# VH-VL binders against Netrin-A (NetA): the designs that were tried, part 13

Target 1, 267 residues: Netrin-A (NetA), of Drosophila melanogaster (Fruit fly) (q24567r46to312)
Amino acid sequence: EPRACIPDFVNAAYDAPVVASSTCGSSGAQRYCEYQDHERSCHTCDMTDPLRSFPARSLTDLNNSNNVTCWRSEPVTGSGDNVTLTLSLGKKFELTYVILQLCPHAPRPDSMVIYKSTDHGLSWQPFQFFSSQCRRLFGRPARQSTGRHNEHEARCSDVTRPLVSRIAFSTLEGRPSSRDLDSSPVLQDWVTATDIRVVFHRLQRPDPQALLSLEAGGATDLASGKYSVPLANGPAGNNIEANLGGDVATSGSGLHYAISDFSVGGR
Key: E = the ipSAE of ESMFold2; O = the ipSAE of OpenDDE; V2 = 0.75 times the mean of E and O plus 0.25 times the DockQ between their complexes.

## First folded at step 4 (VH-VL)

Design J10 (from J1 with heavy chain E100S S103V D108G; framework fv_iluzanebart)
Fold by ESMFold2-Fast, scan of step 4:
Order: structure tokens, then C-alpha cells, then sequence
Structure J10 (fold): chain C 267 residues (1-267), chain A 123 residues (1-123), chain B 107 residues (1-107)
């Protein structure tokens, strides 16, 4: 029989504490950059200045479309460094979605993972992978069939579309027992969480024109890579060529992770 | 001020039951793990177990599973460590400690400690 | 369980000198390592967590380093109040485990 009092799904993240492993301006004034229309625009962040602070706590407050507030990580200077957002729900919730709204004009994540915890942060398990390179980076297929034997497995979603304004994950989508959740202990466990952790692994590379404009302006954003620019008196058939190293994040790039809203549907 | 205050010293005989307490104040008691640590006379520190008061999720160290019971009462912000039948080998100082919240995206370590409860079991 | 081994068992140092304490894990604990100070009759006091991050109120003379299986606590200029027993503790996986302690004594 249906339960007499089943609560409606709400934004379980509303007013929930969020802690970032990295926040722009935490150790003194820092510089971050945005890439728009093949141009780089850099700004100062400083957590001691309310007009230049981008704290994680704003991710779970009321979202206002007329006045968008963002959290920003410190500029990524090491190739192996990950940036993490950890959201504590305070109690066990049955989750239906996790949504991250990307900060306007900020660099886009290339690869990231959403983890969940059911024990208040003592252990974490993958919930959803996102990458332009699912197989290479995470060993997960980009196209996966989910049956009853594996409906509790994390999948990997492609992020090849550069103008995506949000990263969205629906917890029950494509899982056979979703319509009969009360009879599936496996799927009930799958959607249950006390905490959500987002781990950013890689940023998308700026397009070749944006990178060329940085070099033409006397700035270099990458420790590795080179460019070949057509010259007025160059060989016939010259093309713009960008040769980039494996990792896009280096000292002085101003590349960073930035999110405007962190929402979790649950009950 | 964030603090943990433990119950006073106890002197017991083997076979007796005992329940000692650890009261939290100055923070959200239900939002932090609380652990229990044993220190035998002249020896080092040993984790016994931890509890999350918000939902009573409890984890024991293997050597203490079945030896003690850890519980919490949310209404009075108090955690408990309990023995059904004490042994002379239970003579020790017992500390409670709070696992810190997330700092820079990760749990830190046990940052707030109680003053300790000395338990003496002798025949 | 992960076994934590500290060395030396006792370290004799004069005030103003540098003290270096070692902690080894039986398997990698990444950076999930904390250092505690304990004085006679007192509860342990958190000094360092995350292998290298000083806890609130801890003087700059205390520093931690290392990752994986090898960790070091350094006290750059030992003060009289620093004579105590020091414990390392891994919190990488449950059960959490302490080292046996290093006693820092006056020469």
C-alpha cells in the first residue's frame, strides 16, 4: 500500500553547507580569466573583499537570474591537481537529480565525477562520470546498456557540446527498476545519499583563436604547447596550427572552475 | 566555545556494567562524528569506535566490536560508551573526540577532545 | 588494518634545537595523516592534519610533510612547552590507527 505521508521532492541542497577545496582569493589577491569571443578577460579575486569574493556558500542559496553569483576555484597551476566541492545534506535523502549551473563566460569543465556518500563522508562511491574522453580517462563506455544486473553502476556522459550551460544528472534515468523503486533495495541504495562530492579533473582547452590572441598579447597560458600563425609573406597554403601539450592547466593561465548554482532534488 | 565534557572517574569491580558520557556544546551535535579512544596506563592511543549522532550510524574497531556499545542521545547532545561486563583489562583513560567538519573539501581530523574519563576496574 | 610506526621512541633535544619525528604507514594513506601532542594528564591536542596543514592556533614552528607511507613532523626551535609525547594517526580508512608515540624529552 502507498505510504500515508510521502514528502514531496525538494531542493535538498538549499541552505546546505558546501565546502570547496579551492576558492579564488583565499590566500591573497589572485587573478582569474574568462574566455569569450576569442578574447581573454582577466579579473582579480580576493576573499577579504566582498566585491571580489566568490565563496562556495553562495552555491546553495536562492538562485537569482537577474544577479548571478559564482563560486570560483583558484587558478589551476598544477596538471595533477583536482578541485572538489563537497555538499552535506545532513541526513539520508532519496535523490532524483544533481545539477550544476555553469558560471557565464567561465572556462568549462572537460572531465569531472560526482561521488556520493551514505555514511556522512567516511566513504565515497562514484555516482556519475562526465568527460569528453570517457574511455581514456575513466575506463567507462560513453554508450552503456543498463539492465537489472548493473543498474547500480555509475555511467559516463559525454561533454563534447561547448555551450552547455549546466551539468545535469538524473539518478534513475535508464534504470529498469525505476518505476518499482520500493521493491528494489539495490536501486534504493543507489539513490540514497547523505553527501555529494563533485571532483573536477580537467578543464576544456580554449579554442585555437583564443590561445593565439593570448600569445599575440604577450601572455602565455600554457607551460606546454606552441602555435604556428599564418604570416603575410609565409608559404602558400599556410594554416593556423596549435600544438598543445597533454594538460591545459599551467601557471599564469587564469583557467579555473566556476559554478553559479548547485542543486540536488531529494526527499 | 566548542567543547566536549566527559563524566567523572569510575571505580568498578569485574563483571559490573558501566556507562560513561561525553556531552557536546557550542556546535551542531548531530552534524559531526564522535569517536572514543582508549589509553591504557602508560600506553598509547587506540580507536574504539565512532558514531554519527544524527542517525546513530556506528562503526567499531575490530578489537572492540562486541566488547562495548557506543550510543548517543540527540536531545541532550550526549554520546555514551557502555560495557555490559567490565574486565580488569578495561582499566584505562577513555577520551571522546569530535571529527572536524569539512575543511577545504575534506574532513580534517579529530580536532576537539574531551578531558578524559579514568576507569579503574579492580577486584 | 594499517599499522603506523613512529621513530624514534624517545628523542632528547635541548631548548631552541630542531626536532624531527618520523611516522611510517604499512600502506599508502595518501595525505590522510594527523599529528597530535599529548602532555601528562591531558587529552591529545591536534597539531597537523592532511599531513601538512596546521590546526587552528598551532605555532608556525610546527610543520608536517610527507605523503603515501613516509611522514615527518618538524619542530624548528623547541620551546619548553613542546616537551610531550607526539602521535601520528591515519584516517585514510577505518579502523583509524595511531602510531605508538615519540616522547620528546629534555637533554
Amino acid sequence: as target 1 above (267 residues)
Amino acid sequence: EVQLVQSGAEVKKPGESLKISCKGSGYSFTSYWIGWVRQMPGKGLEWMGIIYPGDSDTRYSPSFQGQVTISADKSISTAYLQWSSLKASDTAMYFCARLSGYVSGWYGAFDIWGQGTLVTVSS
Amino acid sequence: EIVMTQSPATLSVSPGERATLSCRASQSVSSYLAWFQQKPGQAPRLLIYGASTRATGIPARFSGSGSGTEFTLTISSLQPEDFAVYYCQQYYSWPYTFGQGTKVDIK
Scores: ipSAE 0.059, ipTM 0.603, lowest interface PAE 6.4, mean pLDDT 81

Design J12 (framework fv_iluzanebart)
Fold by ESMFold2-Fast, scan of step 4:
Structure J12 (fold): chain C 267 residues (1-267), chain A 120 residues (1-120), chain B 107 residues (1-107)
Amino acid sequence: as target 1 above (267 residues)
Amino acid sequence: EVQLVQSGAEVKKPGESLKISCKGSGYSFTSYWIGWVRQMPGKGLEWMGIIYPGDSDTRYSPSFQGQVTISADKSISTAYLQWSSLKASDTAMYFCARLEYSGSYPFDYWGQGTLVTVSS
Amino acid sequence: EIVMTQSPATLSVSPGERATLSCRASQSVSSYLAWFQQKPGQAPRLLIYGASTRATGIPARFSGSGSGTEFTLTISSLQPEDFAVYYCQQYYSWPYTFGQGTKVDIK
């Protein structure tokens, strides 16, 4: 039976605890950067200063267009740095969607995985993969045919659409037994969760002109007396790849993960 | 500050019932698994079972299923380990421990232990 | 259930020396392996989790390595307070299981 609820924006994740493995400014003041229309804008984060703090608790607060709150990870400095958000629902829910709203002007994730737990974090199962390189990074096809034999398996989806401001996952979309969920124990188990974990693996490469501006900015190596650029690719044989954000050692780029809302539809 | 405080030492005879306690403080009691570990005199550690106080989801190690009862009282932030009929082989130190919230690592805080001695 | 086997059962080391402790799992536990220290009359203390990540407040002389089925705890320069029993524990799947322990004793 329908019930009126407050606040106006209600979801299973509202006011739920969220733990981030990395938060900008937790180890002292840090510098993060945003990229838009060939411009690079850098700012300071510091968790001891409320005006410069971007904590994980902002992910499950009331989201409105007049006062957007963001969580920001520490700036990425090396290849293979994973950042994790773990959200506890407190009890079992049948989930209909998981949505991550990107912060305005923030760098976009290239590769990430949503995991679910049905046992309050004792074990984790893949729920949905997102990547521009599904097969290379996760060993999964970018286009997976969904029949009854695989309707309980995680799929991999493309995240490269330029105008998308959010990452959305509909748990039952394209699954044959979704119309008769009550008669499918397999799908009921599939959508049931007590916790959701998001693992960010890579950031998308910023606009090429903004990257040129960053490279022109440069840095001085005080020990050697040499001038260098933060995104230097080096000579042939260099082990640094400059094609993907998270795969490049990008010290000084200010690239980071930033999310304004973490929503979970449950019933 | 997170603390787990266990009840005091017990001396019992075979066949008697016993319920020992573990009180959590300094954190959200209903949001963490609490486990019980047995250590027999001069022996190593073994998991008995765990409980999630928020919904009373309880899991036992196979060796302890049906041998003990694990429960929790949310109103006083206390977990319990109970025997209906003690045996001399139950003589051991019993520890409670909290599983870290995010599940990224195992039990991060431990109680001081409750020594249970069962002798005729 | 996953069986954890530690070796040696007892390791005699002088202060300042290096101690290396081994832990083997009966099946792969990936990197879900923790090390605990226990002194007589005390509760166990978490040292290492995720096979190689040092817990808060644990001295740098303690380091962990390994993945899958073979794991090692190393104490690079043993201090008097390090004489204790050390347990490995897998938390890959329930039931969680401990090794039988390695006692690090003074030579």
Scores: ipSAE 0.346, ipTM 0.698, lowest interface PAE 3.5, mean pLDDT 81

Design J13 (framework fv_iluzanebart; at its last look DockQ between E and O 0.49; V2 from the best seeds 0.00; counts 0 for: pae E 7.7 > 2)
Fold by OpenDDE, look of step 5:
Structure J13 (fold): chain C 267 residues (1-267), chain A 120 residues (1-120), chain B 107 residues (1-107)
Amino acid sequence: as target 1 above (267 residues)
Amino acid sequence: EVQLVQSGAEVKKPGESLKISCKGSGYSFTSYWIGWVRQMPGKGLEWMGIIYPGDSDTRYSPSFQGQVTISADKSISTAYLQWSSLKASDTAMYFCARLSYGDYGAFDIWGQGTLVTVSS
Amino acid sequence: EIVMTQSPATLSVSPGERATLSCRASQSVSSYLAWFQQKPGQAPRLLIYGASTRATGIPARFSGSGSGTEFTLTISSLQPEDFAVYYCQQYYSWPYTFGQGTKVDIK
């Protein structure tokens, strides 16, 4: 019986090109801050200095626990601009998981969306929503019952509970047809992608960060920031506009997104 | 430096075949769409087609479907535009361009252009 | 295909003046609109993408606005080097399409 060579699952993101919309120090030296044990430590990033650079390539390089490399976004200034990571897989994969490993002592995302493309970035569709406020930000319940009728739809989950250093999205978990993927064209299509895009919308307001930012002066009203997520041509091409209430405490605090590893399981 | 370098100007007769090239450098050639744009003398810009060199997925504009062939050799980071039989009306400047990722993406890098002249 | 229409065909302005160029789409392209500048004998240069984001190295005097079907490129103070043809392009859906161009010349 021809043993269907089940292709080995690989990290499809390893050494794959990744583009970041924002990188700390790209426009000159910038200040970013880390938070540990209720203490703030601030540093300078500069793309021209290898020792102070945090390039996007760090996301898909070889992970070494003894030498953690990080991508860091520019500090969040409250400008309605989303920070985006786009990973090109180069070919179609059936995806099993998407994982973002946060940098040590980095601020945590509160709200983000993972998009996928099946046509090398020509069109995008939501793949997974993350938010402490799923209904408010994305109009989606945090816990949606999944049946065969909707197992090809993006879900929303709370990344803040529990507090984790990794954001993980299992593409097949909780989907009824996952046990027999080969017999479900709909689910196969759902997990198939050529590219992945992560859009960060909002950082968590950790209590230590909130307390330390109160001292840093002028409350810029970040509450009025409208974030729009553009969706390219596709059946779900609706722009999601989210009114993200910016916390005044984030201005000048050196808060930023920082990811050490972007991994994607696929075959 | 990210750049696209196109092949030199061509002078051809009607009925002849032609293949022009666009070589990418300074970036992962297989990870970005690359396309061809026609500009007839004194006219505007027209998309002809795009190719993803990573898997050779190719899309043509309807007006150019079957009229030209777009291909890529990822081993040498080169995209091609070819005609099997040129017409006088194919006289134009041809540009290659890369579609880059950003918040919305855009064709950010362009070749210098290849002038193709078809005359009897 | 989505038809892009630019207006005016020619815009004559004096150096230092504001130039306003319009681009209309036959259907919504969301914010998937780019503006290009082309000078004679040169390749197009990306000015604006995402309807309103300046490309790297583009002077602040260039700005883009609009969404859906109506878009505007504004040059706040025209410089001598800005006299060129400007094209809008949608990349919302394939086939991508350009406007017919607006020529900005010196008054």
Scores: ipSAE 0.134, ipTM 0.665, lowest interface PAE 3.3, mean pLDDT 85
Fold by ESMFold2-Fast, scan of step 4:
Structure J13 (fold): chain C 267 residues (1-267), chain A 120 residues (1-120), chain B 107 residues (1-107)
Amino acid sequence: as target 1 above (267 residues)
Amino acid sequence: EVQLVQSGAEVKKPGESLKISCKGSGYSFTSYWIGWVRQMPGKGLEWMGIIYPGDSDTRYSPSFQGQVTISADKSISTAYLQWSSLKASDTAMYFCARLSYGDYGAFDIWGQGTLVTVSS
Amino acid sequence: EIVMTQSPATLSVSPGERATLSCRASQSVSSYLAWFQQKPGQAPRLLIYGASTRATGIPARFSGSGSGTEFTLTISSLQPEDFAVYYCQQYYSWPYTFGQGTKVDIK
């Protein structure tokens, strides 16, 4: 129909509180690195300096091309260390989507999980998995069809596309009862949430050859002669750092999680 | 800055009613669960129940369901624990505590406690 | 409900010594385990949450470890102000439950 109907959904996350388990520069000045056009560029973050701070409150503000603000995690250095973003919607919403806009030029996540809560953070259930290794890491198939018997279950999707600038999850997509939601208590419960939690498990591995070629030029890495890559099959933060001459080092690379916008569609 | 302040000590007779309070300040009162904990003289800690002031979602431990009422008044940032008829076995120290928000949140802020003595 | 069992009931240590306190859950609580310190006449004080994360302002001599059903609180060099009762608490599933407490007293 040409008649305009006013939708009753909004960005439920706008100006909502977000808590990050890790923020760059919260433990004193730290170094993080960005990757753009086969170029590595490293910078300092410090939460006591407004010009070098990347707080979680930036995730739910109005994001545009003239005012892109990012949250950044601390650089990953340990094994098994997850980073989380927990968002309070304040009340129960029926959710239509969850979208994370990746921070420009930042390393991309390889594996992550979106959880939801219906009780203001007392309990959490999986909402959507993302991974290049769905079966190995989460025990879930990479492609899953949803029937009426399992339309309330979380699926797993590949997130490793190089051209994708966002991670998007549509709550009702591919679920049989979505056209008659009012008659499906199971699906109504599935889309209802008071809070969303994102758990980052693993970063994508940078192209080591391109990284080595850029660092051999010496222009951007003032520590000079070092590179680091995350292990695809290792725990989050399990990185190999080595000199450009091939010697192994033990320090981290400045790889981190970074998100510019956290949006949740609901009513 | 973040603080929970409880009402003063009470001395009561069995059968009397009582309502004690826990006032939050320095944070968004409606955005955090608040719980009540009982400590009998010389004994350990036990959860009685929790409330989310934003929507009054309230949960009781099985042993306290029907024995007490937990409520909250958002306009004055105050949570309450109430008995309709006290028993001598209700003699205890009562604490309120706020559940922090985020990954592995815990009860990080505690009130100073309210001593309730019920004697014949 | 999940039953939390602490051991020992009482631990006698001298200042400067290491104290090790144990907490066992009747079923897995993952890492949703907290440790509290309580001194006579005072409210409990959060020491550790998420099994191993120190709360704000807690000295480095306090450390927590474990996951699932077996947890440990370690005080590496006990100071006079550390003589208190220590409680573990699971917050994995409601109703939340405390252990019975371990009293750390002077040797």
Scores: ipSAE 0.596, ipTM 0.824, lowest interface PAE 2.1, mean pLDDT 83
Fold by ESMFold2, look of step 5:
Structure J13 (fold): chain C 267 residues (1-267), chain A 120 residues (1-120), chain B 107 residues (1-107)
Amino acid sequence: as target 1 above (267 residues)
Amino acid sequence: EVQLVQSGAEVKKPGESLKISCKGSGYSFTSYWIGWVRQMPGKGLEWMGIIYPGDSDTRYSPSFQGQVTISADKSISTAYLQWSSLKASDTAMYFCARLSYGDYGAFDIWGQGTLVTVSS
Amino acid sequence: EIVMTQSPATLSVSPGERATLSCRASQSVSSYLAWFQQKPGQAPRLLIYGASTRATGIPARFSGSGSGTEFTLTISSLQPEDFAVYYCQQYYSWPYTFGQGTKVDIK
């Protein structure tokens, strides 16, 4: 079917301001941990030291092909505190995608919500949910098909076993009126935003072998089906300097959110 | 230092026009909502309206719609509250405030207030 | 518009004592609730936002709680500088609205 000429979309997030609710090292030196190949390594962040800082501006800068730059949150404490990223686009855009690129070796988010605003942050509506527990946490099916009656509603995507280290939302995928967007006021409103907010609720737990190297005793929840094997005590972290800098924040796991790129396709 | 600095006190007669100002400094003026709050003598606080200077999106509380004009000049980082014809009941303290952007952003930066007295 | 109702209208409390101020919304405002302190002749001062988060520079004796329709501001040990009028405000949806205020007086 014939398609109207469409202007090129750009990364509307490039050089846009991002505000994070939490940044590693903002309250003094803190300890964070990464997980790769079932191994754990921990490091220190400190916003006063440029070599150990992970500010929010890294989310919207151009990537350095020799080094990946990261924003990192403070380590999660298990208190249920959410971590948010809020991006101001500065004006109304019609959006086609929102992508978050994870930093190398970063723990993967399990549950999160993308919100949008059309009034420069005065009010927010859900745009996309992600979770391994869409029904339990968000009251939404993970594999809902979209018809014309609900093509303007947020859906929930299952994140159980992703192939790549990025989280991607396509705003128009699977929405019947998207082929003729110029003739659909409903979808034009759906894709329009002045701001994007990402709320992280929960991180995925490391596999059982990686969990055995945690600093604190790591009892696992048998009812969850994750990490049902009892955690044995061991010399975990012997090659990690846990007490550097004196005033580092104490963390049982050092798990945190780490994102290298926050991009938004729009026109 | 982030500041909102308002114009000085005004003494006016009923029927006169008035435009008071709120100048923002130390931040990106066009990226934050600015609002106006009225406080009549001995009374509580009332939101009048709010403006986003970046694109002039302006919202009024219903009781103030058509009673005042809220505007901004982004080239000089200034928001305005204007009456075309003052009434004695407009005697009040008027504050401007900036909405912080972020998580649960709130109005954390306030101007010092502008006292408007309307008497005949 | 969302009506915010504060109670009590006036609270008489001795210095060093605990004060509890209540704020009720006519419909849910989630956690988009702020508390302000205002002294005579001054601009309001933000104390609490997001229902429970202290603003920068606010002493730990101020704490907020609640979500949805019922909210509380607690001052754990009143100081002489705390005698003022306190306002709650919803910023969940426009128009934003204040409660009518609670005056905290010396008993």
Scores: ipSAE 0.062, ipTM 0.615, lowest interface PAE 7.7, mean pLDDT 81
ESMFold2 (binder alone), look of step 5: mean pLDDT 92; pTM 0.939

Design J14 (framework fv_iluzanebart)
Fold by ESMFold2-Fast, scan of step 4:
Structure J14 (fold): chain C 267 residues (1-267), chain A 120 residues (1-120), chain B 107 residues (1-107)
Amino acid sequence: as target 1 above (267 residues)
Amino acid sequence: EVQLVQSGAEVKKPGESLKISCKGSGYSFTSYWIGWVRQMPGKGLEWMGIIYPGDSDTRYSPSFQGQVTISADKSISTAYLQWSSLKASDTAMYFCARLTYSSSWAFDIWGQGTLVTVSS
Amino acid sequence: EIVMTQSPATLSVSPGERATLSCRASQSVSSNLAWFQQKPGQAPRLLIYGASTRATGIPARFSGSGSGTEFTLTISSLQPEDFAVYYCQQYYSYPYTFGQGTKVDIK
C-alpha cells in the first residue's frame, strides 16, 4: 500500500554540473587581483596548471572550511560582457533557496540576476534581481511589496549594504501563499526549476585607496575620474592615464567574479 | 574527450523505415539536451528537435512534428532519430549536437553527421 | 517561430581583408545568438555564442556584436582557412532557428 511521502529539503546542487561562461586562465595565463585592507594582491591563473586553476566544478563539491576552493571568472576588460554560471539540477525540484558564497577577498558583484528554467535550459525566467541600481538597470523598485496578484514575480534586492560573505535568495520569503504552498499552483510553479542560471552584470568598484595601488607611483584625480602612472623610461612628467568611471572596468585592475560555493535548497 | 559519434551512411528506398544513432561520450549524457539538425544537399541548417535524455522530454520543430521520432537510451548514452516511412525529400545530412555553454546555450559539440540517401 | 535572415548570401573577400556578416531576427532574441562556421563535408563549428563571446580555441580575428534583432560577425583579417559558410542561430526561444547562411568566398 503506497503512502504519501514528502522528501526533506537537501542541497540539490551537490555534485550537480556547473558550467561557467568565463573561467580565469582559459585564454592562457591571466592576472587576477584580490582587494583587502586598502591593498591589492595580484596572482596568476592558468587552466592548464592544476595549482593555478579555478574551475566551476569546485562550486558544487563539499564546502570545506579548512580548504576553500574557488571558481574565478576571467578578469573584466572594456567589453562589458556578462559572466554566467549555469547549474543543472537534472530533474524538477521545489526550491527553497539559492546561495552563492563569495570567495575570500573577492570583489563583490554590483548587479546580477538569478534565472530559473523548468525545461532543462530551453527557456529562462527571472527569479531574483540584485543591484545597487534596481530601477535604472532592471526597471524594478528596490523595495517591492508582494500581494497575491504578483507573488510569482521576481523582485530586486539592494546590494549597497555593508560587505557580506554571501548572496542569498529565499524563494518563498515575503510571498502571501507561502504558508499554504500546496494550495497555490501559482507559487508551486514559481519555486519549481530544473536549472538555475546566475548572470553577473557588473562588479562593485574597489575602495579608492586600493585602486591607488594598481600601479606604483600612480595618482588618482577623483574630480576628473582619472588615474595616472609614470611612464617607464619617459621624461619627467610623462604618465599613462586611465578613467575610473563608476561602471568602468579598468584594464590591469584584475577585477573578476569569484565564488566558492553554489548551493540550492530543494526537494 | 567529449564527443558525439553518429552511425554510418544509409541508402534507402521510399517507404522504408530507418533509425540512426548518436552516441555521447566523455560527459554526463543525461545532463544535456541533444538536438538533431537536418541539412539538405546544397541547403542550410534546419533544427528538427531536441531531447533531454535524463527524463526523455522531447521537443520538435513544428515542421518535423509527426514526421520523425526522437528518442534516447541513457543506459548506452545514445540518442536516436527515426522515420517510419522515408520519402525522397528526406535525403540529407543529419547532425546531432549537444546543447551547452552556461551564459547562452549553444550547440558546441557536434557529431560528424549521417548521410541519408533515399532514392528509388 | 523566430525567422533568422542573413546577408549577404555570398561575400567575396581577399585574404587579409575584413569581412562583415549580418544576421537579423524577426523579433528580439536579446543576446542569445550563436555563429557557426561550416566547411564542405564537415560538421558546423561553434565560433561565437551570447552574440559576442568567442568559443574555446577560436582565433581573436573573429568577433561578434549586436543585441535584440541586429547582429554582426566580423573577421578582421581573413586567412585562407576562413573561406566557408557561416550560419547564425537564435536560442532565445525554441524552436531554435538558423539563418540561411553566408558564403565567404575568394574575391
Scores: ipSAE 0.013, ipTM 0.518, lowest interface PAE 7.9, mean pLDDT 80

Design J15 (framework fv_iluzanebart)
Fold by ESMFold2-Fast, scan of step 4:
Structure J15 (fold): chain C 267 residues (1-267), chain A 120 residues (1-120), chain B 107 residues (1-107)
Amino acid sequence: as target 1 above (267 residues)
Amino acid sequence: EVQLVQSGAEVKKPGESLKISCKGSGYSFTSYWIGWVRQMPGKGLEWMGIIYPGDSDTRYSPSFQGQVTISADKSISTAYLQWSSLKASDTAMYFCARLGGYSYGAFDIWGQGTLVTVSS
Amino acid sequence: EIVMTQSPATLSVSPGERATLSCRASQSVSSYLAWFQQKPGQAPRLLIYGASTRATGIPARFSGSGSGTEFTLTISSLQPEDFAVYYCQQYYSWPYTFGQGTKVDIK
């Protein structure tokens, strides 16, 4: 929901190319999991199978009201793994909002950054930070006083609400010169972009009950602190094994980033 | 399929002007940065500058600012590197390269090179 | 301007041996680092981008690692066709800069 937007702005992201640094099933069949009502449901993704592929190109297409299409990253195996989505607008736009619609029942991001480029991807500058750990992860306060001297700087916003269905960023909200934008070269430069890059840094930890749920035929070894589950719809004989008290990014958890829509208001 | 083809070798005298070319094919020419790299005989690689043909945004390395002009002609998918007055120190192999898109972030397609020899 | 320093300047390795090439940036370049191979008389060839991602068609024996200021290119079992000069390049900020190169000689 853009605030204080000009009515003649359009969705500049419509039909724009989107490239993901990671897509589920690009390294062969992979397992991803969804979390709902204290339960975990795991599925197979495979880029060679149209029925199990979740490509980034669907993020800027017309929304299908009958079927929600998602892009999904590969499962995160290390706590330091970053995943990026890069959107090219093709030319310079004045941006009023950036909105990411989260994929239903997919793990939620804990920490992420929106970057912008004014030079077709040659250089990137922070546009907006999102995190439950703004100061620890990004060295930025969760609430920052904004005056004319710093209104061209990125802020950090909380992502602590568990029922968030989308991440929305209004480019001019809370910036003193926003009502006189045509007379502010600083803010005109701030809202101008040719490309937008979203960098996912960290996933929210799922409900412990759902994280410990097992697929049929799975096994839990409490002495070793591990569990093993067969891949549903995967090749015969494949299992996932992971530590019970491991990092949220352990390969057995099926944790991944997933977005259903990427929109950008601009002109 | 995707390729960059550069103009042929040049032999020039100091003080002469020169314009060499790099023609792109098999992709959307206006959607990718194109850069120029110099390699002096027996030396390493150095970036000279880059251009985005879609809007003619041009960036030069500090060592080459004011020394050369980079341009592009969208109608024939060709980028250019030009000198108004050559020096003997301009003797080098010149490569053009295309930025490999957002996933790559690095220059992945290279021309074959144009050898420029400047001698009295 | 970010200065890239490569070591060693020259590396002589027997066929089948592991070769390790180092690249250091004067300031953090995150993971915006590429490795190129150049054979005599040829244009550079992209091997690795994003510090660790192999370019299309590059053999599995080539691997990249590192982040920030310290980077490594490893060739696990050197082949005769790997005789070349190897360059690292940062593309974190303009101007983009190359290292001075490491020449790999096979005995």
Scores: ipSAE 0.024, ipTM 0.571, lowest interface PAE 7.9, mean pLDDT 81

